# VHH binders against Protein DOG1-like 4 (DOGL4), part 19

Target 1, 232 residues: Protein DOG1-like 4 (DOGL4), of Arabidopsis thaliana (Mouse-ear cress) (q84jc2)
Amino acid sequence: MSKMRNLVEEKFLEFYESWVIQLELYLHQLLIAHNNNTMSETELRHLISKLTTHHKAYYTAKWAAIREDVLAFFGSVWLNPLENACSWLTGWKPSMVFRMVDRLRKSRVVLVEAQVKKLEELRVKTKFDEQKIEREMERYQVAMADRKMVELARLGCHVGGESVMVVEAAVRGLSMGLEKMVKAADCVRLKTLKGILDILTPPQCVEFLAAAATFQVQLRRWGNRRHYVTHS

## First folded at step 1 (VHH)

Design c44 (framework vhh_7aqx_2)
Fold by ESMFold2-Fast, scan of step 1:
Structure c44 (fold): chain B 232 residues (1-232), chain A 123 residues (1-123)
Amino acid sequence: as target 1 above (232 residues)
Amino acid sequence: QVQLQESGGGLVQAGGSLRLSCTTSGRTFSYYDFSWFRQAPGEEREFVGAIDWSGGSTDYADSVKGRFTISRDNAKNTFYLQMNSLKTEDTAVYYCAAGPTYFSLKSHEYDYWGQGTQVTVSS
C-alpha cells in the first residue's frame, strides 16, 4: 500500500530525479562562471537563460501533474522528509529567496543603491502576496474542516453506496481548491524569481542562481544523509 | 488546455475609445497571467499590457501608459483592454495571450494565443 505509487507519482518521480541531476550540472556551470571574470556578458546571459528555461520546465511539468493529482505534491514521494518538512504549499517559500539576495550584499559583487531599493520593494510585495495566499489557505482549511465534520457525522449513522459518492465529491472539492492554491503560490514564486533577475546584472544573476541552486542541492543531500543515519 | 478568443475590434476615430475582450475556455482561467500584444503591418508583435493571476499587478508599454487599462472578470472568464484617447499609431491587430510564466513579457514566452482582432484608428 505505502509502497504503491500512482502513474502521476511514478512519472513525476522520474522527471524530478532527472531535473535535479541537470540542476546540479547547471550549478557546476554557474560556479565556474562566478569564479571566471573572463566570461562575456553574452555567455553569462546564455547560462542565465538555461537556468530560467530549466525552472520553467519544472513548473510546466508540475502544473500538468497537479491537474491529474494535486495530492501527490503534498508529502511528495520524490522528496526526502527534510525537503517535505521545509515546503510551503508544495514548494519553496517565495520570501526565502531574499536570503540568497542578502548573500550578494556580503559578497564581492556590489549592489548599487537603486538595485537595493528595487529589491526591498520586491521583498515587501512578495511577503504581501505570501500573506494573501496564507489567508486563502486558512479559509480553505476551515471550509474543509466543516465539510469533514459534517460528513463524519453522516457516516456515523449510515454505510453503503451513498458514502462512496460523498467521499468522491469531497475529494474532488479538496483537489480543485488545492490546485488553485498551488498554482497561485507557484505564480508568486515565478514572479519573485523574474523580478530578482530583472533587477540584477548578469554576473549578479549568476551568483544569485548559484546560491539558490546550492541551497536546493544541499537541502536534498543533507536530508538524504540524515535518512542514512536513521535505522529501524 | 486554454483557448482564447478576442472580440471588440473595429474602426474608430482618433481620440475615441474601444474595449477589447478576450474570453477564455478553460478550467484554469483564474491562475493564468494574461497579456495583450499588437502587430502593425510590417512590424513585429509588440507588448501592450499585462495583468497577473491575482488581478493585483498590471504592466503597460510606455506608449500606452495612462491611455490603456487592462482588467479581468473571473466570473465571466474574460479579460479586457480598455483603450482611451486612441491615436492612428494604435492601428494594429490585437492579440490576447495567456501563460503560466513570469520570465518575460515578449511574445515567444506565452503558451496560448487568440486569433487576433483588427483595430483601425482613422484620423
Scores: ipSAE 0.000, ipTM 0.222, lowest interface PAE 12.2, mean pLDDT 80

Design c45 (framework vhh_7aqx_2)
Fold by ESMFold2-Fast, scan of step 1:
Structure c45 (fold): chain B 232 residues (1-232), chain A 124 residues (1-124)
Amino acid sequence: as target 1 above (232 residues)
Amino acid sequence: QVQLQESGGGLVQAGGSLRLSCTTSGRTFSYYDFSWFRQAPGEEREFVGAIDWSGGSTDYADSVKGRFTISRDNAKNTFYLQMNSLKTEDTAVYYCAADKSYLIYSTPGAYDYWGQGTQVTVSS
């Protein structure tokens, strides 16, 4: 039945639009903080906390939604095609965030050797966790294609009321497996974000969060307006 | 590869209006975020206002909010600062600046390109 899917998609679309608007407001505050050498450490910590809470709110809403319909997050209607094309297991790819840190180091962020070492250790661990999830997803897809899909196809050809119930139970089981995979990926995202923020100083955290928010906002604007260079 | 050129500066009486223009030479005008800064004698460069690459978001310094408006015209590769209700303390050299919003890893507050500046003098 598609009724529940439609409601989940509508509710999360409204949530996400509001969430992105608030992200843009936080980006504005981050840019002010980035250019203001007079902000105290307490003020910077408070701003970082607002961004952390905002991201946590996203995952709280997401996990409630995927409990109802995890498939809504594969090809999400609240994301434009470019945002969907850039997704890894329904969100950003954790290891790619280290490329943003590398870019900030070349721009204006000076890291001490101890921070560089800790970031490299975190990067290696994040990549390991990421690859573990990729192996689990591969096993899930193989199982879906070989065993469960063959089983569902056979059951779908059987005439009788009991076959409908068995097919529904099997489909629910497949959805629950996918939900666990998405939550595992989100846990790696949250651990990676926390790890980076724990290693960086408050001013460096502001620069990192500004870069991350800029990436999300620019990608959305670019995809929605399709601004690109063409040569004919 | 991108060059910025200001125009529209000059002398104006307090309470008057003036419009500054910044033209860009080069491709990719639509991908840039643009800002205006000003510098009074003996002071550091001060932020005045900004407009993002989409034209949908603007930001202003508290000292000019409600009096100044920033806008852009992608067809003309030009962006503007409309200055109304000018005060003597608005006297400064005004600079335009640009950052590449098409670089998905760029920091929006880091400006790669600057104009040469245009003098604005507000007399009492």
Scores: ipSAE 0.000, ipTM 0.099, lowest interface PAE 17.4, mean pLDDT 78

Design c46 (framework vhh_7aqx_2)
Fold by ESMFold2-Fast, scan of step 1:
Formats: sequence, C-alpha cells, structure tokens
Structure c46 (fold): chain B 232 residues (1-232), chain A 123 residues (1-123)
Amino acid sequence: as target 1 above (232 residues)
Amino acid sequence: QVQLQESGGGLVQAGGSLRLSCTTSGRTFSYYDFSWFRQAPGEEREFVGAIDWSGGSTDYADSVKGRFTISRDNAKNTFYLQMNSLKTEDTAVYYCAATSHYYLFGKDSYDYWGQGTQVTVSS
C-alpha cells in the first residue's frame, strides 16, 4: 500500500536523521576518549554501552518498520545513492567490519595473540553466516522467477477479484520472505558487533567504534556532496 | 558456559506481588540480554519481558505491561522480575533465559535457559 509505504518512509526518515545526529555526537565523544586518554575504564565502558544501546535502538526501529513495509529498506529514501550502492541486504556487510579490526592490528594499539586468534575465529564464523544468508537470498530470487510466479504474473495482467487476491497473497509472501532475510542479516550484524566488543579491551573498543562511526558518517557526507551531470 | 537458576516462585493471592530472581555462574554476565518466559498448563511458552546487556532497554508482553518490571544487578550477576497486581492468569512456570544475540530474535536465539520456577496465583 503506497499510502502506508509513504508513512513508513517518512517516519523512518525522521528517525534516521535524528539517529545519525546522535551517532555524530557519540563519535565526537569516542574521538575525545581515544585522543585525550582522560577517561577511566568504567567511563569507557559506559560510553561503549551508550553506542551499543544506540545501535540496538536502530534495529528495534528498523524491525518495527520492516514489519509494515520491508521494501522501504531496498533503495531507502533516507539514504543517499552512494550509501544505497554500498549496502548489503539493507545494511553494512558484516565481514567488512573486520577491515576496521585490521586497522587496529596495523595501528600502535597492540592486540595480544589470544585476541588475534579469537578475532580470526569470529571472522570465519561471520563469513560462514554471511554466505549462508547469501545462498538463501539467491534461492529467494530464483523462486521469484519460477514457472508458478511467471504464471501468477500473467494472471495478474487480467485483473478480476479472485486473481487480484491470489496475486496479493503472493506479494505478501514475497514481503514476508524478505523480512525474514533482512532480520537474519541484522542478526549476523549484531552478533558480529557484540563478538568484536567482547574480545577487545575498552580502549580498543573505543578505537574500533570510532573507526566504524567515522566511516559511516564520511560515506554519508561523500554521497551528499556529489554533483550530477545530465545526459541530454 | 553460563548456568541460570531461578528463585522466588511460590503461592500468592490475586492482587499480591512476587519478585523472581535469576542468578548466573558464568563470566560476561554484563554482555548478555536477559528475558523471562512463562508457560501455563496446556499452553505454549510465551515471552514476558526482556532487558538488554546495558540495562538501558526493556520490553514487555502487552499482558504484563504496567504490572511487571525487569531489572538487573551486574554486581550480583542476577536479574529480576518484579510482579505486581498479580492475576490468576499469571499462574505459570517462569523461565529465565540469556542470549548473546538480541532478545527480539525470538525463543530460538536464546543460548541458555533456567529450569523454571512455579508461580501460582490463587483467587
């Protein structure tokens, strides 16, 4: 329903803009904590907790919205085209987060051997879960092109009350399948984030979260500052 | 590994209150989301309430909103369910559960479960 889709899009746009503003404020606090080294371990843990709560608030709002209109998250109006081009199943690709972890390994922050081993185990597990979701998405796309769906599409071109209901039921089934896949991908994201934070020390968590937030904020700024040329 | 043990169940009269506790023996208590579920005779196990690892986010089933409060005490490795204005319909075995994922992913996402504690609300 296009009216309901517009309401979902408008509400999530408002939520997302506020959420990004708060993320930028948290990024400022993370950078102060990292560069000035003025916070105690308990203060660092509190800041990490605020970031984790902030990310969980995003997924809580997202799952409420996709329950109403999952398609709003494919080519989202609250994301610029660069952000949309860089997304994987409506969000960041879980394995990409380990590139931020690799930055820590190449920085002057020393990861002990036990942490390196646990991070590699988590990386392998994350990639496995990610590939499993990718295979399920491929099966979903293939199923959309099967003979039954093609036949239903043809039937839908000759609209009558009963054929309309059958097509609408099929579309609802498609949306429910996408919602399940998006939630599965978000599960891998949250599991990966939590896993990394469990392995890292509080100062390392701050550096990691600062790197991740910096990339997210900069990607948005780069996409917003592009100039369009028309091919007339 | 994490072990969960419930306590505080028992018999109470309608309109009364009861506080359930769930203690854990595992390390990393502060990194888990915790939830309470209940199961009445002949019914399926249903969600009651949840608290995230930060303590900043809580959620409740509509049937208990305003009457039940979930909380956690990281220093004691314990989380609680304060049950007020109890009704006979609240009679059930109450289970505590822990997840390393996110409580909204549903029952299959929970890593650890307690053995259950009986709550009986008499008319």
Scores: ipSAE 0.005, ipTM 0.177, lowest interface PAE 12.1, mean pLDDT 81

Design c47 (framework vhh_7aqx_2)
Fold by ESMFold2-Fast, scan of step 1:
Structure c47 (fold): chain B 232 residues (1-232), chain A 123 residues (1-123)
Amino acid sequence: as target 1 above (232 residues)
Amino acid sequence: QVQLQESGGGLVQAGGSLRLSCTTSGRTFSYYDFSWFRQAPGEEREFVGAIDWSGGSTDYADSVKGRFTISRDNAKNTFYLQMNSLKTEDTAVYYCAAQRGLYFTSAQEYDYWGQGTQVTVSS
């Protein structure tokens, strides 16, 4: 059975570039909506739905790709070095989006006390889920360094190749464990995003999504504008 | 926040097929993982299959793998269990369940359960 690792990376790179272009188009629409105080609630909800569907499409494509090659998502070729440096378990750290929410308290959009309470409850829940994943990742990393794994790695380097099959099976098992952890992290991301959108009003949702998309797009632009300085 | 209701159970002969449905209420159908469990008289509740929030990942118990298929329809807030090549050993009360937890959270940590629907497979 042939590995499709290289083709999976090329396919996801093509998908991601198109996905980011569409995100920039949606960001333009969000910024227009944010500055236009005459848009109806129905129009705002429609725009919010477009962004929600767009994010769901990303995770649908990602989960199909990690089923084939989860390791491609650790140090992704479709992300620049700055984007990779800011990643937590192959994506954004869920609790960090609450800093985007905190910006709403300082803007012209006013959060009522009931919303602040619900957002704090969601923040606590998100941090709890995040810590649970971090503990599982720590257990995984410790298990990788245990006596059995060290012995398997040693046997894999032995002349004669008799241990190659055993080591290959172990590596396959490790990839399956990573896939489950990445999906768990993505689940927390999506639950956090949905939770925030459920608490906010449509105008507040637009402002939140605009802030988040702006940061993502600018981070990519900053990383892409980096020049490798070569001295003559 | 979510309530679950099963339908589609009944009596069927060995080798036959049944499709179970689980309908949910509430705004939270998206981003929940759904599963089916079954319980035969005198036995513990056994995992049958699961589908994640995206519909892109499914898991099955070895005893039903290749015979049962789980799917979801987000537009109808419903998920299904298609049961083919039924055996007398498949006779049980089938429960649908939803989890608010993480992807690899134990099946016993599911937050919401349906009332159950009886499936009886005759020889």
Scores: ipSAE 0.000, ipTM 0.157, lowest interface PAE 15.0, mean pLDDT 79

Design c48 (framework vhh_7aqx_2)
Fold by ESMFold2-Fast, scan of step 1:
Structure c48 (fold): chain B 232 residues (1-232), chain A 124 residues (1-124)
Amino acid sequence: as target 1 above (232 residues)
Amino acid sequence: QVQLQESGGGLVQAGGSLRLSCTTSGRTFSYYDFSWFRQAPGEEREFVGAIDWSGGSTDYADSVKGRFTISRDNAKNTFYLQMNSLKTEDTAVYYCAAEPKYLYSGFTAEYDYWGQGTQVTVSS
């Protein structure tokens, strides 16, 4: 690990801890709004906008960090082991958010048929986009593992200045490819989130965002309280 | 990163026409969906019209449909709002806005970029 790698990890850890604290504060506001039928549509839209801006701030910080060291996001030090185990290409799996939509079926404001249709169309498109990225990542990983294994085997026998440059070029290529894949996955995440919010009414958006934030916060708390019997 | 600058606002008589322009700088023009919004004093900003990144899809508010046309010129990094058959109710500050496509996002720090606004006043 280089010094630059440690600096990226330390900086993003500090950012992420503050970002999660603010997410918990927004979750509290969402829960109050959900239980308060007197809040105006303008007030609800303002709260939804604050949450949207907060998530956009996360991706702004993330993309700046991955430009410096994308590998910091594979097995992140700012995430506990449970959060890391639940990650799909360095973040939440886009199709997972449709399970949060299931909570809306228990809300006081029911989904109309037109919304159900649009959400199903978005779900199908999101899964298709996920599968495309997953297949590309699998092909990339297999190809890179095969070439790197051949190169490393050869370098183990014939170490020299030229071999060092070849290894560095291969590592650079791997990092650039991973950055492209992570950004592609993040674009699917943002498009899916925007799509859901565009289909839902403001009260339904508040309920959806509350469910999503609750899951994220609880997953972090569950992982931080892991049992002593857990194998190292 | 993206800067937007409106031009073409002014005073016009009811029934007249006016063309607003929005010129962009910074990131590549072709990666953005563009829209126009307006705001009358004491009211919230309302949507007027939009054009997608390809120029093949446009959308308009019901109040302006058939009277306003949005277009873009990728060679000039500019997009337009052609306003015909203007009514006194069209009096507002008009804002151009840009939203990057999620699939073509590169270092997108913000998703909505706004211009400074240009005043349109329609007199009877």
Scores: ipSAE 0.000, ipTM 0.110, lowest interface PAE 16.3, mean pLDDT 78

Design c49 (framework vhh_7aqx_2)
Fold by ESMFold2-Fast, scan of step 1:
Formats: sequence, C-alpha cells, structure tokens
Structure c49 (fold): chain B 232 residues (1-232), chain A 123 residues (1-123)
Amino acid sequence: as target 1 above (232 residues)
Amino acid sequence: QVQLQESGGGLVQAGGSLRLSCTTSGRTFSYYDFSWFRQAPGEEREFVGAIDWSGGSTDYADSVKGRFTISRDNAKNTFYLQMNSLKTEDTAVYYCAAGYTKLFYSSDQYDYWGQGTQVTVSS
C-alpha cells in the first residue's frame, strides 16, 4: 500500500525531474531554430520528432505509474502548488494549447486560411471531448457519493473481515475508474497535440512547441520562486 | 460502451487474399483508435495494424507491412483488414480492438475487444 505508493512517487519524481531538464534543453534548441531562418525542413522535422518522442516518453511513464497508483497524480509531489493549481485531470487542459497557437498569428510565419479553418475545427472538437470527460468525472463523483458508497464507507469504519473485503473491492473499482478517466484525458491531450502538429508547417511547429515549452518551464519557475510581496 | 464484432475469417490457400471486417455497434467514442491483433497457436497476442479515429493515420507490424492494409468505412461503422499474399505463418485468431490513443501497440492499451475470427492459411 504505502510502501508501493512511496515507490511509485519516488520513481516518477526522479523521472519527471530528468524529463523537465531535457525539456529545457529541447526548448533551447527550439528557440535557436526559431531565430535561425537557415535551418532546412529536414533539420526542423528532426527537432519536432525529438519533442514528439519526448512527450510520448512522458505518457508512457505516466500510464505505467497510474496503473500502480493513480492517486499519486492528484496533488503530485513532483509538481509545485502553482503547477497543481493549473492542472486539469492530472495534466494540462487540452483547449489551453490553442492560446499558444494565437501567437503564430502575430509571428513572421503567418497561418494560411486553410490552416485557420482546420485549427478552429480541431479547437471545437477538443472542447467537445473535454466536456465529455468532465461529464464522466461528474458522474463518477456523484456515484462515489451515492447511498451504496456511503453505506460501504460506514462499514469500513468498523473492524470486520467481511466488510473490509467488500470495501477494498469497491476502492479498487474506484481507482480503476479514475485510471480510465485520466487515460481518456491524456488521449485528448495527445490527439490535440498531434492534430496541431499535423496542420502546421515545420517552422510553425517549432514556434508552437517553443511557446508551449516556454509556458511549462516558466510556470514551474514562477511556482518555485513564489514569495510574499513586500512594499516600500 | 463499444461493442466489436469480427467477420470474414476462413480457410485460404497460401498466396491468397482475405478481407476481415470489424463492425462497431452501440456508442463509439471519438477518441478511440482501432487496431487488429492476432494470436497464433501457442503464441501471445501480437499487433498487426492500426487506424486512428480520422482514418488519416495507419501503422503496421513489420511482418505484415506491404501485404496488409487497414481501412475504414464511416458510413457502415466498420473497419477492415485486407490481407494479401497470405503465408502459412499468418494462421491465427484475429481480434479487432478499440482503445485510447496508443503510445505503443501493446494489447494492454486496448479496453474493448471482439470475440476473434479464425484465419487458416494452408500450403
């Protein structure tokens, strides 16, 4: 139980710290590429591939970890309070990345009308998928509070072998439900990310990924440097 | 919930072709990917091919690439596996599967499975 939870948290903390360090290194490469108009399309595609692989590595590690302890991802110890406050179902809110896309409209690399239309269609679809998951989470939370669950919770407050086994089975079911919900949310994230990258040209992909990585890195730094305001 | 039903399996001679169908019934989730897996006698289930929700992205196992094609017919809520140049090594029970957007093509990534359809390739 607690020993298994501690191992999952320790292992993922170690993974996440290394993952963020590598993200900062990739961000540096993205910013150099963005400021250098001489890079070939092949070189840009290679850099985009490294970022895509890096994000896939995160979800591979995350899904292995949530299979063992999904609750570790609600109020994660490897995230600061600001990062946790900005979390939607254990990660970034998929529709939020379209705010990063808005920066492309003010860049030297202008979106063409066909791209704008496809991005708007993807934005609408992403919001629809978010609403589906939010409804599922709401139903899950309501089911947890229904009379049957309340009765099981009461039984768990008393020492009894039979009631302990029934409560443990119910808790296992609840954890499996959360795991499926988190995976569904992560799938919307991956689908949204892939969709954006498929619509954008390689220079636009570099700019988008740089904006997204900058936000993630800066949010972490701002949360870590949080301090009380002093007035003169 | 997603319900999956395979059809089109059977006996075929080596070098021949078969087309498998997987019909989805009930509620289909738009964020699910569809895949084909197979299980040969005495072996574990292995990935064969995948198609994403849009039909715009496909992936194949190296052993079938160039011989098998996965496709979708949205009007019929059905997806297919066209198998050409069949070999005796392709003999297996073929399963269709639906699951969350995949990071890798492991059977544990898929939540919904069909009952399986037998494909036998004779020499």
Scores: ipSAE 0.000, ipTM 0.185, lowest interface PAE 13.2, mean pLDDT 79

Design c5 (framework vhh_7aqx_2)
Fold by ESMFold2-Fast, scan of step 1:
Structure c5 (fold): chain B 232 residues (1-232), chain A 125 residues (1-125)
Amino acid sequence: as target 1 above (232 residues)
Amino acid sequence: QVQLQESGGGLVQAGGSLRLSCTTSGRTFSSYAFSWFRQAPGEEREFVGAISWSGGSTDYADSVKGRFTISRDNAKNTFYLQMNSLKTEDTAVYYCAAKEYLSFTGDYSSEYDYWGQGTQVTVSS
């Protein structure tokens, strides 16, 4: 009674496990940099660049995979149930990263008024981009329930060559729509991340990236340890 | 709102160094991201390097990485391109460019709102 993983799921699982291991290694470097004021601005920028490149590598691999099977990213086998439950359109919700910025302000990161203003402007823009994607997803879900989709599903019950071809074409069209929507959401994620890093100084970028990576790693650890939770 | 003017261009020998400056006259210098582009005769305009509004991020073209450094001085309303270990292939007209930080989505010239007139850099062997 186990679902067979397709090739896309298997390849991305291997990629993602390696990607997370490297993220944990970068997190250790970020924490060392954060605790040591001896690192130069050039060294901090180099570390920030490594993290930025690492996140870009994730989206490069993801976009190649969704071209083959976008549905693999809805309820992903490489994510635990907690990670899947926290996903918004196959990844983190863009506006959520501003909670990490807010957490940094409450800890030990001091932001000047100009930075606070720019972060609020970016937050508003990110929310606007998010809402636009959510409207597109709503339209997609409505289209799935309309009469045309019901008619195509009905044709699939008459399994002949022409009916199979029509159903396959419809499924391909729906998958292309989902792929476009997922890529749009990922573009908002990358734009939001880049925007925050552009607003922050190098030491603040290190603290932000450390907080974000810590949250991602801890969410994975909490979900993976769910079976050890005893109630009473 | 922002006017850009390059300086520091000229003739330099291969292996030498040159520093380009871009001075702005806008009252919003600290709100802009800045970049350098270059264009050699018969070629398309090429991205060289960029610096964010806070100085928190810098990006460079692979062809100049390790040799060129972009920096900004908000007190002087000026940003710089320090060019070291110059090669004959670096010969081009260099342009400074500015855009609002919120519009920063890559290194494409079409994304930039304000441009300087260009300054010629010629590297001789």
Scores: ipSAE 0.000, ipTM 0.234, lowest interface PAE 14.1, mean pLDDT 80
Fold by OpenDDE, second read of step 2:
Structure c5 (fold): chain B 232 residues (1-232), chain A 125 residues (1-125)
Amino acid sequence: as target 1 above (232 residues)
Amino acid sequence: QVQLQESGGGLVQAGGSLRLSCTTSGRTFSSYAFSWFRQAPGEEREFVGAISWSGGSTDYADSVKGRFTISRDNAKNTFYLQMNSLKTEDTAVYYCAAKEYLSFTGDYSSEYDYWGQGTQVTVSS
């Protein structure tokens, strides 16, 4: 079923499709690098930099878009239902990536004690930041049901006049709050990603990024197969 | 969507050799890891072997180690199962399977995205 899309949705959909295609290309490079032990540290760092830049580009585009319509990202039409179901505040949940790190630890990747300690500290911090954001998000959601809105609900649907103004004001207020929360969540994502990459060696970074990208791409594929949706 | 097609199956005497091929459709052959499975009559489908997307790693079931070899040719969008020193117990329908964007595959059939229709291999005594 085709859903009506606004301009923001259409533009971001186009962007995202292109972005995912590029991600897949980078994934291929990451996998090559991972399986090729002859690549120099400089080459690995360059590849890592390309990926980080790619992610930054996503958030740059996202933040521009949410400034116009943050609500477009709550029910993102560019994502399939499975991807949306796995989303936390319009993106991946920051604490989730530590599962990928744990996977690395169980593989041939050897993390030194110092790395493990730092990763654990980062995990705790990330969890704390997530909780703060969740509490604040709840505040905005609950605030939507203010006195005036509850009264309007009690009286039923109104056409025009003061009632419309009240609802519009409430929606604007919520949107502003949501924008703030989405940005905050994205910051936690970026900080978490940076933190992990700062802790890991270049080869470990490549493996981690490959795992992350693989998961993202596969999640999209699984969702598309399930719902017969074609993206990118 | 990727389509897989097995070929090269047939009748062979014990001790003989056979090479199976799996051809894939599409333009993203290099993005896939591949595996061979087999299913004998009355038995469950079992893992035979796998090759990573790069071809740098392979894994085999214990029952075929030292006798079977998997390889791939990205230019031909084809990967292979070279079967040497065949035994009667190797008689089965052989299936090829593909998994996208993974460096290596597992031995569980549920992990694979695409499957061939299978090719019959019969080893006579």
Scores: ipSAE 0.007, ipTM 0.253, lowest interface PAE 10.8, mean pLDDT 87

Design c50 (framework vhh_7aqx_2)
Fold by ESMFold2-Fast, scan of step 1:
Structure c50 (fold): chain B 232 residues (1-232), chain A 123 residues (1-123)
Amino acid sequence: as target 1 above (232 residues)
Amino acid sequence: QVQLQESGGGLVQAGGSLRLSCTTSGRTFSYYDFSWFRQAPGEEREFVGAIDWSGGSTDYADSVKGRFTISRDNAKNTFYLQMNSLKTEDTAVYYCAASVYGLYTPSRDYDYWGQGTQVTVSS
């Protein structure tokens, strides 16, 4: 079984490699800002805006690509196996960002009571949104075992224009269902990211974004170096 | 689990005002993003305005900005559309909608819909 890259996979791989390079450049700027206590609020907000725009550009490109081929995002060729193993519906699991904020709070970031209250409200909302999507995934998987789908799969074992068309229609239906779920998950990601940034002060936003970008970059490096340190 | 019911529609003269209400059933009102859509005779359904779960973010169609205001009251499980400076082109069936995914979906996908309420603006 050979994996062949189609046009959507080739175009998004090219996009993603450029996007990651730019993310690393922004991470460098975030780390400089974090170590520079003389930056104005306006300067910090401008940097936060660049990062937010960069993440929105990713989802704009992704949604255009999944319109063409959503399956390219399940086991993506532009991600290494470790990155793919850590994915929840083609991306980061929204609730994990609250663990990142909790770790920042334990090490250095001090939140006021009003921020803690808003963070807990957002955590509850995000968990609710995640559970709704997980229920939809379960329904999707159960629907694949439906008698109609099993019958269509049997027809696909036969050569003929009519059976080919019927199987193609079923596969297209499955792809549309996955596209809807991926977009729903991405909307929860964007809403969670916006919620965190709205709660935090600009210096705290810089720390959060730096932690998130560092994790993403390190996960990629760890996956790319698997077996590199192995001794016989 | 969530059922939506519109109220407040009717006949109004151009330049007048109406306030639409959407009441919801269910314990999860505070977790939903809410939106208003409208559909004029022979036209496709269009987005009018939205308010997020926190009440801190709102979004409006360009055709209604400055004239319409969306708000929510979590204690009453109700959200509203205040319509001012009404025009004859605002004549439509108005639908309220709710979604967990809501405001950030490019297609404005919503999971739950009301039955609609008629708004007629006479010249």
Scores: ipSAE 0.012, ipTM 0.377, lowest interface PAE 8.5, mean pLDDT 82

Design c51 (framework vhh_7aqx_2)
Fold by ESMFold2-Fast, scan of step 1:
Structure c51 (fold): chain B 232 residues (1-232), chain A 124 residues (1-124)
Amino acid sequence: as target 1 above (232 residues)
Amino acid sequence: QVQLQESGGGLVQAGGSLRLSCTTSGRTFSYYDFSWFRQAPGEEREFVGAIDWSGGSTDYADSVKGRFTISRDNAKNTFYLQMNSLKTEDTAVYYCAAHPFTYGSLYKAEYDYWGQGTQVTVSS
């Protein structure tokens, strides 16, 4: 349904642009809190809560949209080519955030041994969960080439009511499988984010969230200036 | 839009067993985390138990731990609460809840989807 897909893409594009603008505003607040040490622990926890609620809003909107058209999230029109090239199953790769944590460890952030141990345990679990999803994606790709799928593609070459309906039902089934896989990946993302925030102190959470938001915002800016992707 | 429908409530004698079911219309059932809550007359709604999307992690209120078991059947788009060794104090309206993602304990209290509730009455 091209009309339905176009509407989903248009609505999510508007949502995403507004969501990124608000992320940049929260990033500014995170950088002020990190640099000035003017906020109480209660105020820092409130700011962290605003960021987690902001991410919740993203996944609420995303899952509503993928229910209507999951394929809109593969090669998304609201992402530039660099952002799309860096995507893993329609979003950031969960294990990537541990590179941000490692960078924090080399900066002003002092992590106690117990935190380092818990972060490493979480990293191992996150990588294991990623591998499970990657295996499911491999199985999905193999299934696309099976005998039944090839026969459905042949039916799609014929114009007519009954054959079109059978092909559409099969495509809907494939989209359901892909939707479950994307939501499973998003679940790993959210559980990884929660796990890190549960291990870190509020000031460390602010520094981590600032690093993550900075990377996301800068990746978008670099990709919008395409000479960073090409020889120029 | 996900719809939740409870079934299996009713009257049961103290010491007896009852199984509640919650069926969903969701195409993404295998991804959701699920919980059961209950509300006794004149009391606030309280958490009973939860099961994560993988089925490998469960959590229970101290008052029901060891007596109640939560499980899920992805093939049937249904999840269950097996209630054993029922007590008169377990009398309540039981609600099933589903949320598409979780982060933090706060999210167990905030669900986008709720069932209408099913009455469980335990007689002495």
Scores: ipSAE 0.000, ipTM 0.132, lowest interface PAE 15.9, mean pLDDT 79

